# VHH binders against EKC/KEOPS complex subunit cgi121 (cgi121): the designs that were tried, part 25

Target 1, 174 residues: EKC/KEOPS complex subunit cgi121 (cgi121), of Schizosaccharomyces pombe (q9p7j3)
Amino acid sequence: MILPLFPETQVHVFVYENVSNCAAIHEQLISQNPIYDYAFLDAATILYKKQVYSAIIRALEDRRDEQMKTKTIHSEVILSLSPKTEISSAFRQFSMTKKSKNIVVVKIDSKLTEEEEFERLDKLVEGNRVEFSDEELQKLIDFKVLKKNYKLDPSTLENPLASILSSIALRGYS

## First folded at step 1 (VHH)

Design q40 (framework vhh_6qgx_2)
Fold by ESMFold2-Fast, scan of step 1:
Structure q40 (fold): chain B 174 residues (1-174), chain A 123 residues (1-123)
Amino acid sequence: as target 1 above (174 residues)
Amino acid sequence: QVQLVESGGGLVQAGGSLRLSCAASGLTFSEYAMAWFRRAPGKEREFVAAISYSGGNTFYTDSVKGRFTISRDHAKNTVSLQMNSLRPEDTAVYYCAATRYGLPFTSDRYDYWGQGTRVTVSA
């Protein structure tokens, strides 16, 4: 994907359902294995493609402006999904866990094509790849998790997109 | 060019122990995760244990947890499986496998395989 503000930046987003090896992936992430240099998100927390893109754009803006709070661009994507600037909370809220079943995987600055990244990720992730689309994401979301992470009230549940995007864009402002 | 050679298999009584070793050559050992799989007569190949490229992470199938220990020696380019409290259902051919990008639980994610070493556990 080409981002209007970052046309030089290669971005790929992948969605996997029914992943059986999240515990193994999580251990690789804790040990900082460079082969696993991706943002691994719990799909239970992601409702829209725009939610992921907004976090990516925010992370790239922070990198451009030398304001990243984490050590890698992929960690910065995870932080950028949170309405707060507290790193530990963001990771607890949005990162894949040992018990995750469906995941969203983000790769930034890939030197590989999307097809080549699929080949690579298919060796890392034991699950079924599905299309990165609002339709597929809406099958995997956990609305209780979403409501808690973004503090959504009943009045915003009819159209949570605007509220979620505002929370990402205004992270740390209020 | 790349070879994985298993050794240490044999016949033991239930409750006994065996140590399997796998010597790797023709690859940069420190860049590969290593695993043991087994295949019992008439059965499919199944995951037993794996160790990450650094040795910092180990994984085991539930039926061997607490009984088997996987380890690696980068200086000798070897991975070992210490098998304690062996049971008749552990009887199988044990295979060593290596992967640069794969995860430990599925055999199709391993790039290189040894020829296998037979383990027989009698009642």
Scores: ipSAE 0.000, ipTM 0.156, lowest interface PAE 15.4, mean pLDDT 83

Design q41 (from q37 with R100Y F102S Y103G L104W G105Y S106L P108E S109G; framework vhh_6qgx_2)
Fold by ESMFold2-Fast, scan of step 1:
Structure q41 (fold): chain B 174 residues (1-174), chain A 124 residues (1-124)
Amino acid sequence: as target 1 above (174 residues)
Amino acid sequence: QVQLVESGGGLVQAGGSLRLSCAASGLTFSEYAMAWFRRAPGKEREFVAAISYSGGNTFYTDSVKGRFTISRDHAKNTVSLQMNSLRPEDTAVYYCAADYRSGWYLTEGDYDYWGQGTRVTVSA
């Protein structure tokens, strides 16, 4: 996917359900293995495609403005999902864990084609790839996790899109 | 309510310049990515240029790169399109559009708000 405001930046988003090797992936992320240079998100935290894209756009704008708070664009995407500008908290809230079952994987600035990224990532992730769509994401979301991460009232849980996007965009001002 | 009002259109000779402006009201301007689209006679609307809600990133369709410049003024709640080296094929109605915290959509159906348009005619 090419973003119109970042035409030189290739963005790929993959969704996997029923992943059996999250513990192994997590160990590779802790060891900073460069093969695993992706943003690995717990799908329990993602409700909309726009939620992911808003975080990507914010991270790319922070990189362009030389305002990144983390070492990589992928970690900046994870930070950008959080309503707070606190790195450790954002990673606890949105990153995949050893116990995750469904994941969303973001690749920015790929040196590979989308097809080659699919082949590589399918070898790293032991799960079923599904379409990156609001329909599929809504099957994987945990509304209790979403409520806690974005501090949503019960009244907004039925239609939280605007609140989530506002939280991502206003990160650092609340 | 939300309103986008375009101005600056007119008749100009090939090789000439025009500056289009779009005044936004009824929205928090800094929260919206702004874009220009155009519709030539007998054609569908097409993307021309966009600027991010943060105000720093711009994108242009290939046919206008190097000739058009998009900019925004947060103090005046305006987005502008400076059009240089105009060609007859730039003849169109130009529309201002706003999209909340988004800038990755290229199709007209993805934008939240639209202006009524301003006509640009470039004579040979």
Scores: ipSAE 0.000, ipTM 0.167, lowest interface PAE 15.3, mean pLDDT 83

Design q42 (from q37 with D99G R100T R101E F102Y Y103W L104Y G105S S106D T107R P108S S109A D110S; framework vhh_6qgx_2)
Fold by OpenDDE, second read of step 3:
Structure q42 (fold): chain B 174 residues (1-174), chain A 124 residues (1-124)
Amino acid sequence: as target 1 above (174 residues)
Amino acid sequence: QVQLVESGGGLVQAGGSLRLSCAASGLTFSEYAMAWFRRAPGKEREFVAAISYSGGNTFYTDSVKGRFTISRDHAKNTVSLQMNSLRPEDTAVYYCAAGTEYWYSDRSASYDYWGQGTRVTVSA
């Protein structure tokens, strides 16, 4: 997938449910294994495709503007999901944990087709791939976590997308 | 509350060995990556070694590779740092740290809890 604002950057997003080896993946991420050069998100924290895209775009913009707060574009995606500026908080909020069961995986700067990237990633993730869609994400979301992460209230819960996108876009603009 | 308590520091001659220990309480030990950092006089805190949740992965700063070994005991909720072939440049206060994030194990921001430190002095 190519984003219109970043035509030179190929992006792929995958969703996995019932992942059995998140703990193992997490260990590899801790070890900074370059084979695991992805953003691994807890699907319980993701409700919309646009949420993910907004974070990706924010990260890419930060990179373009030489204002990344994290070391890698993938870690920047994770940070970009958060309304908070603190990196550890962002990771605690949105990153895959060893206890995660469903995940969203983002690849930035891919040199492969979506199918080729999937084949590569599928060797790392032991789970079932599902469609990257709002419908599928809705099945995996933990609304308690979502409400906590974005401080949603009854007035914003009817259409939380606007609040989420605003939080992402306005991070650091208090 | 979470508490990390270091021990084992002291004075040692160059070429000698020390074993540091950190006892963790107030947390689920198996859910935390553990690390050692050190701060030499007049310098900033620097990463020394880390060990993953399960103990399956270990990380070291280049200057201590081959000399230091980090390990953990889940039964005792302890993390240890075996330091061999000590050098004067290893002189520092050594801190134990615990964290749940996987961002970068060599960064202090990846860790949520810290001990008060134990002093290691290596004489020439």
Scores: ipSAE 0.017, ipTM 0.313, lowest interface PAE 7.0, mean pLDDT 91
Fold by ESMFold2-Fast, scan of step 1:
Structure q42 (fold): chain B 174 residues (1-174), chain A 124 residues (1-124)
Amino acid sequence: as target 1 above (174 residues)
Amino acid sequence: QVQLVESGGGLVQAGGSLRLSCAASGLTFSEYAMAWFRRAPGKEREFVAAISYSGGNTFYTDSVKGRFTISRDHAKNTVSLQMNSLRPEDTAVYYCAAGTEYWYSDRSASYDYWGQGTRVTVSA
């Protein structure tokens, strides 16, 4: 994918369901194994493709402006999903945990093709890959988690997209 | 309410040793990466050392590698910094910080919680 504001930046997004080895992946992330340099998100927190794209754009803007709060662009994507600026809260809310079952994986600045990244990730992730689409994401979302993370009321839950995107774009400015 | 409380600072001669400790409360300690930063008077805060949530990985700034050792004790909710072969340029206020779950960092902006600091003075 090519983003209008960042046409030189390659972005790949992958979705896996029924993942059985999240604890093992988590250990590799803690060890800062370079092979695992991706943003690993809990799919229970992601409802729309635009939600992921908005977080990626925000992270790339922070990198461009030398305002990154985290060590890597992939960690910055995780932070950028949160309506707050507190890193620990963002990771607790959106990142994959040892107990996650479905995950969304983001790769930025890959020198590999999408197919080569899939081959590499399929070796790391014990699960079933599915299409990155709103339809597939809506099968994996947990609306209680979404409501809590974005502070949504019942009326906003009927059409949460605008509220979610606003929260990501205006993080720290309200 | 999250609190980080440092202790163990003091005055020591060059070549001496000090052990700093940081007690954490109000957070699930095992879920946080921990770090030490320092600031000399009139200077910016600089990274010293970090330890992953499991304690399995540590990261040090070049000037302290081989001299300082960071460790953590999950039973006591503490992170410690053993400082050996101290130099006058190690003189600073040392701060404990807690941050991101799985990526420890050498950037102060990556840490959400900070202690008040403990002063270390190394005489020539």
Scores: ipSAE 0.080, ipTM 0.523, lowest interface PAE 6.2, mean pLDDT 86

Design q43 (from q37 with D99S R100E R101G F102Y L104T G105W S106D T107S S109R; framework vhh_6qgx_2)
Fold by ESMFold2-Fast, scan of step 1:
Structure q43 (fold): chain B 174 residues (1-174), chain A 124 residues (1-124)
Amino acid sequence: as target 1 above (174 residues)
Amino acid sequence: QVQLVESGGGLVQAGGSLRLSCAASGLTFSEYAMAWFRRAPGKEREFVAAISYSGGNTFYTDSVKGRFTISRDHAKNTVSLQMNSLRPEDTAVYYCAASEGYYTWDSPRDYDYWGQGTRVTVSA
């Protein structure tokens, strides 16, 4: 994917359902194994492709402006999904846990093609690949989690896109 | 609600050993990575050691590698730091910390909960 503000940045997004080895992946992430240098998100928290793209763009803006709050661009993506700037809270809200079943995986600055990243991730993730599309994401979302993470009223829950994107764009407002 | 309570600090002579313990309550212990940080007089809080939620992975700052060992006991909801071959430079208040997630382990900002600290003094 090509981002208008960052046309030279390679971005790949992958979706896996029915993942059976999330606990093993989580342990590798905690050990900071460089093979697992991706943003691993719980799919229960992601409703739209635009939600993921907005977080990626915000993270890339923070990197460009030398204002990253986390150590890696991938952890910055996770932080950028949160309407707050508290790192631990953002990870608790959006990152994959050992109990996750469906995940969204983001890779930024890959030297590999999308197909090569698929081959690599298919060896790390024990689950079924599905298309990164709004249709597939809507099958995996947990609306109670989404409502809590973005503080949505019942009136906005039926069409939450604008509220979610606004929350991401205005994260860390001063 | 959430409490981390350290114990085991004290005065010891150079070359000696101490074992610090941290008892956690009010959280699901098995879902948290645990760490030890220390603050020496006139210094900032620095990373010492960390252990993953499963206990499968441990991390140490270079100055304590081979001398300190971090471990956890899920049945007792405790994390421990065995400190051997202590040096005067190890004199500090030692803090227990707990965190979810897989971000960097050496930043105090990455930890959700903190104990009040236990003082370790190593005499020359």
Scores: ipSAE 0.014, ipTM 0.328, lowest interface PAE 7.7, mean pLDDT 85

Design q44 (framework vhh_6qgx_2)
Fold by ESMFold2-Fast, scan of step 1:
Structure q44 (fold): chain B 174 residues (1-174), chain A 125 residues (1-125)
Amino acid sequence: as target 1 above (174 residues)
Amino acid sequence: QVQLVESGGGLVQAGGSLRLSCAASGLTFSEYAMAWFRRAPGKEREFVAAISYSGGNTFYTDSVKGRFTISRDHAKNTVSLQMNSLRPEDTAVYYCAADSLVEYILGTPGAYDYWGQGTRVTVSA
């Protein structure tokens, strides 16, 4: 995918359900294995495609402006999902854990097509590929996790999109 | 509730060895990656070494690679740092830290949830 504000940046987003090897993937991330250089998110925290794109755009803006707080663009995507600038809180709230079952995977600066990245990831992730769509994400979300992560009021929970996007865009300014 | 307690610091001559230990309590030790950081006088906190929750992966800053060895003992809830061929520039307060997060942010002190109070290591020329 091409983003209008970053037309030269290649972005791919993948969704996997029923993943059985999250603990093994987590160990590879700990070892800083370059073939696992992706943002691995727990799908329980993601409700909308726009939520993921907003975090990607924010991370790319921070990289452009030399304001990244983390060591990689993929770590910066994870941080950018959080309404706060605290790194440890963001990772606990949004990143894949050893016990995750459904994941969202983001690749930035890929020189490969979406199909080529899928073939690579299919070898790393033991799960079922599903479409990156609001419909599929809504099957995997945990609304208790979403409410906690974004401090949503009961009245906002029925239509949370604007609140979530505002939280991501105004990170560190509210 | 959660405590990390370091021990084993002291004064040693250049070329000598020390073994630091960190005892963890109040957490499920096997679920946490463990790390050592150090801070020399007038410097910021620097990453030294880390070990994954499984013990299968270890990481070192370049300046200590080949001289220091990190290990963990799940039965005793301890992480250890064996320091060989010590140099005066290794003089610092050494801190134990614990976190369950992905370690490609290893060098970021703000990413670690739990910290010990530190143990002082002084290496004389």
Scores: ipSAE 0.006, ipTM 0.266, lowest interface PAE 9.3, mean pLDDT 83

Design q45 (framework vhh_6qgx_2)
Fold by ESMFold2-Fast, scan of step 1:
Structure q45 (fold): chain B 174 residues (1-174), chain A 123 residues (1-123)
Amino acid sequence: as target 1 above (174 residues)
Amino acid sequence: QVQLVESGGGLVQAGGSLRLSCAASGLTFSEYAMAWFRRAPGKEREFVAAISYSGGNTFYTDSVKGRFTISRDHAKNTVSLQMNSLRPEDTAVYYCAARKSYTPYGRSEYDYWGQGTRVTVSA
């Protein structure tokens, strides 16, 4: 992926459905195993590719400006999906849990190719890899979760993209 | 025309070994993940082993881990299953299957299937 403001930054995004080992992955994440240095998101919270890209851009902007609130760029991506600055709430809302079934995985600044990252992740994730596309994401979204996370009313649920992107861009500001 | 043709099945005694092979034709082999499934009499078809399109990743069902090894040969367009320490419970028809690395509809269905090869393990 080419990001206009960050053309030298490598970004890879992977989507897995029907993941059977989320509890095992979650245990590795809480143990801070460095092999798992990725942003693991619950796909139930992601509606569009642009939602993920906006969070990545915001995290990269915060890193550039020396304003990161979390320890790693990947944790900053998870925080950046939330409309609020509170770290624990953002992780509760968007991070994968032991109960997750479908996940979105983000890698930033990889020294490996996309194929090499895939080979590594495919050994860690027991699920079916699918294309990172709006079509695939819309099969995995939970609209009740989306509505709750972004405080959407019934009128905005019909076209939530602009509201979601605005919430991500304005995180921590009003 | 895509074809997957299995071979190597037969009768073997418990504790013995067999090597199954699957020859793929009519597809660009390097673009497909390959798998073995089996179906025992009166049971549903179950997953046995899979290998990624690059050959760098392998997956096994728990009951065969350490006993079975899946491999692929890109020059010959074949996938193989080496079965060691066979048990009577491994008796089944074994099927070769092929899947593109991405599915258009986000499902874990395999695109192509072979006819199957029978494996009988006697006590």
Scores: ipSAE 0.000, ipTM 0.120, lowest interface PAE 17.8, mean pLDDT 82

Design q46 (from q37 with D99K R100G F102Y L104S G105S S106T T107R P108E; framework vhh_6qgx_2)
Fold by ESMFold2-Fast, scan of step 1:
Structure q46 (fold): chain B 174 residues (1-174), chain A 124 residues (1-124)
Amino acid sequence: as target 1 above (174 residues)
Amino acid sequence: QVQLVESGGGLVQAGGSLRLSCAASGLTFSEYAMAWFRRAPGKEREFVAAISYSGGNTFYTDSVKGRFTISRDHAKNTVSLQMNSLRPEDTAVYYCAAKGRYYSSTRESDYDYWGQGTRVTVSA
């Protein structure tokens, strides 16, 4: 994927359902194994493609402006999904956990094609790949988790897109 | 109940072509991703090619990219693998596999149903 504001940056997003080895992946992430240098998100927290793209754009803007709060661009994507500037809260809210069943995986600055990254990830992730689409994400979302993470009320929950995108764009200013 | 039946295997000279077909029955074909895997003598089964439920996405292992083409026909409930520029290294039993939930996987364990296989022998 090529982003209009960052045409030199290679971005790939993958969605896996029914992942059986989240505990093993989580262990590798804690050990900071460089093979696992991706943003591993819990799909229960992601409702729209635009939600992921907005977080990626915000992370890339922060890197461009030398304002990153985390050590890697991938951890910056995770932080950027959160309406708060608190790193530990963002990771608790959006990162894959040992209990996760469905995940969204983001790779930035890849020198590989989407297909090559999928072949690589297929060796790391024991699950079924599905399309990165709003339709597929809607099958995996947990609305209780989404409501809690973005502090949505009943009036917002019927059409949460604008509220979610605003939370991502205005992170750290409220 | 669910059956996948492969056909089209055989003996071919290096540089030749073969078309494998897989007929699916007992499932709602339009809800399944389809794939081909192969097993060479004395080796493990490996991924060859996959196609999503709609035919909109295809995946190939590097060694067959540009030589093999996977396609599907919803009216006939078939998936096909057109194999061109065959090499002795392509000699294997080729298996058709079906995975529910629309989207392809290169992972053998993700597939729900398997055919019995069709043998392809490429002579030097």
Scores: ipSAE 0.000, ipTM 0.134, lowest interface PAE 15.3, mean pLDDT 84

Design q47 (from q37 with D99R R100T R101S F102K L104W T107R S109D D110E; framework vhh_6qgx_2)
Fold by ESMFold2-Fast, scan of step 1:
Structure q47 (fold): chain B 174 residues (1-174), chain A 124 residues (1-124)
Amino acid sequence: as target 1 above (174 residues)
Amino acid sequence: QVQLVESGGGLVQAGGSLRLSCAASGLTFSEYAMAWFRRAPGKEREFVAAISYSGGNTFYTDSVKGRFTISRDHAKNTVSLQMNSLRPEDTAVYYCAARTSKYWGSRPDEYDYWGQGTRVTVSA
């Protein structure tokens, strides 16, 4: 998919299920190991491809406008998934944890091809790669987590896409 | 049985400096984000500064940026707040807080454990 406002920005998104080493990955993220400079998301929080791309676009807009609230573009993607501008809340809600089993991994501005990033990630992630598609994401989502993170009411729960995208776009920035 | 004990408060003249310390016990200190909050008489608790579990990420409220520095010492299980260029409006009771998360937060309700506070009075 081409990002309309950022057509030259290289974006790779990978989905892994049944990951057995999330605790080890989490420790590397917390130690700020530069090899792990990716956005590692808990797949339990992601329902649509558009949800991930909307957060990426918001993060790139904030970078363009010199309004990033976090140190890296990847942490800004994690923040951008949240309906609020609170960094710690966003990470608690969307980042992978030691207990995660399925993850979505985002890489922006890679100097490597998609195939090279895949080879690199396969050495870091002990799990099964699946297609980045709405169908595969729907198998991994936790609707209780999604409802809580986006404060979805019964009227929107059957078709939450518009509400989720609105929450990402309208986080209260002026 | 988590306990946070603050120290270092006192009376200081405007333009002066104070260093607050918070000793943590009963928790695995290296797994908690830590923060300082303050409450002036008749006001609500407000965020001052926070530090992630590793010390690699810090955040400050705008009114103290450049004047206050938060740090932590894993060997001593302490978090410290170095306060420079103090102003009368910094007068408050300062509270140490711990969050059951490696990432920091700016809201009081995000913190699980609190010290009893240490009083800082800045004279004009």
Scores: ipSAE 0.000, ipTM 0.104, lowest interface PAE 19.2, mean pLDDT 83

Design q48 (from q37 with D99E R100P R101F F102Y Y103G L104D G105S S106W T107L P108E D110S; framework vhh_6qgx_2)
Fold by ESMFold2-Fast, scan of step 1:
Structure q48 (fold): chain B 174 residues (1-174), chain A 124 residues (1-124)
Amino acid sequence: as target 1 above (174 residues)
Amino acid sequence: QVQLVESGGGLVQAGGSLRLSCAASGLTFSEYAMAWFRRAPGKEREFVAAISYSGGNTFYTDSVKGRFTISRDHAKNTVSLQMNSLRPEDTAVYYCAAEPFYGDSWLESSYDYWGQGTRVTVSA
């Protein structure tokens, strides 16, 4: 995928359901194994494609402006999903955990094609690939988690897209 | 309430050993990476050692590699730091910290829970 504001940046987003090895992946991420340099998100926290793209754009803007708060662009994507500029809180809210079942995986600056990244990830992730689409994401979302993470009230929860995107764009703006 | 309580600090002569312990309560211990940081008089806190939530991976700052060993005991909800061949420059307050996720584990800002610290003084 090509982002209009960052046309030279290669972005790949993958969705896996029924993942059985999240604990093993989590341990590799803690050990900072470079093979696992991706943003691994819990799909329970992601409702829209635009939510992921907005976080990616914000992370790329922060990298361009030399304002990244984390050590990698992938960590910055995870931070950028959060309405708060608190690293530990953002990772707790949005990152895959050892108990996750469905995940969204983001790769930025890949030297590989989308197909090659799929082949690589299929060796790391024991689950079923599904399309990165609003339809598939809406099957995996946990609305209670979404409400908590973005502090949505009942009226906003019925059509949360604008509120979520605003929260991502305004992160760190006091 | 989450509490991290350090113990085992004290005064020791150069070349000696100390074992620090950190008892964790109020959290699911098996879901947290645990780390030790230290702050010497007049300096900032620095990373010393960390152990992954499973205990399968350990990390050390270069100045303590081969001298310090971090370990954890899941049954007791404790993390320990065995400090051997202590040097005067190891004099510091040692802090236990817990990180509930996998990112940026060597950054102080990544850790949500901290103990009060235990003082280690190494005399010449």
Scores: ipSAE 0.000, ipTM 0.182, lowest interface PAE 13.2, mean pLDDT 83

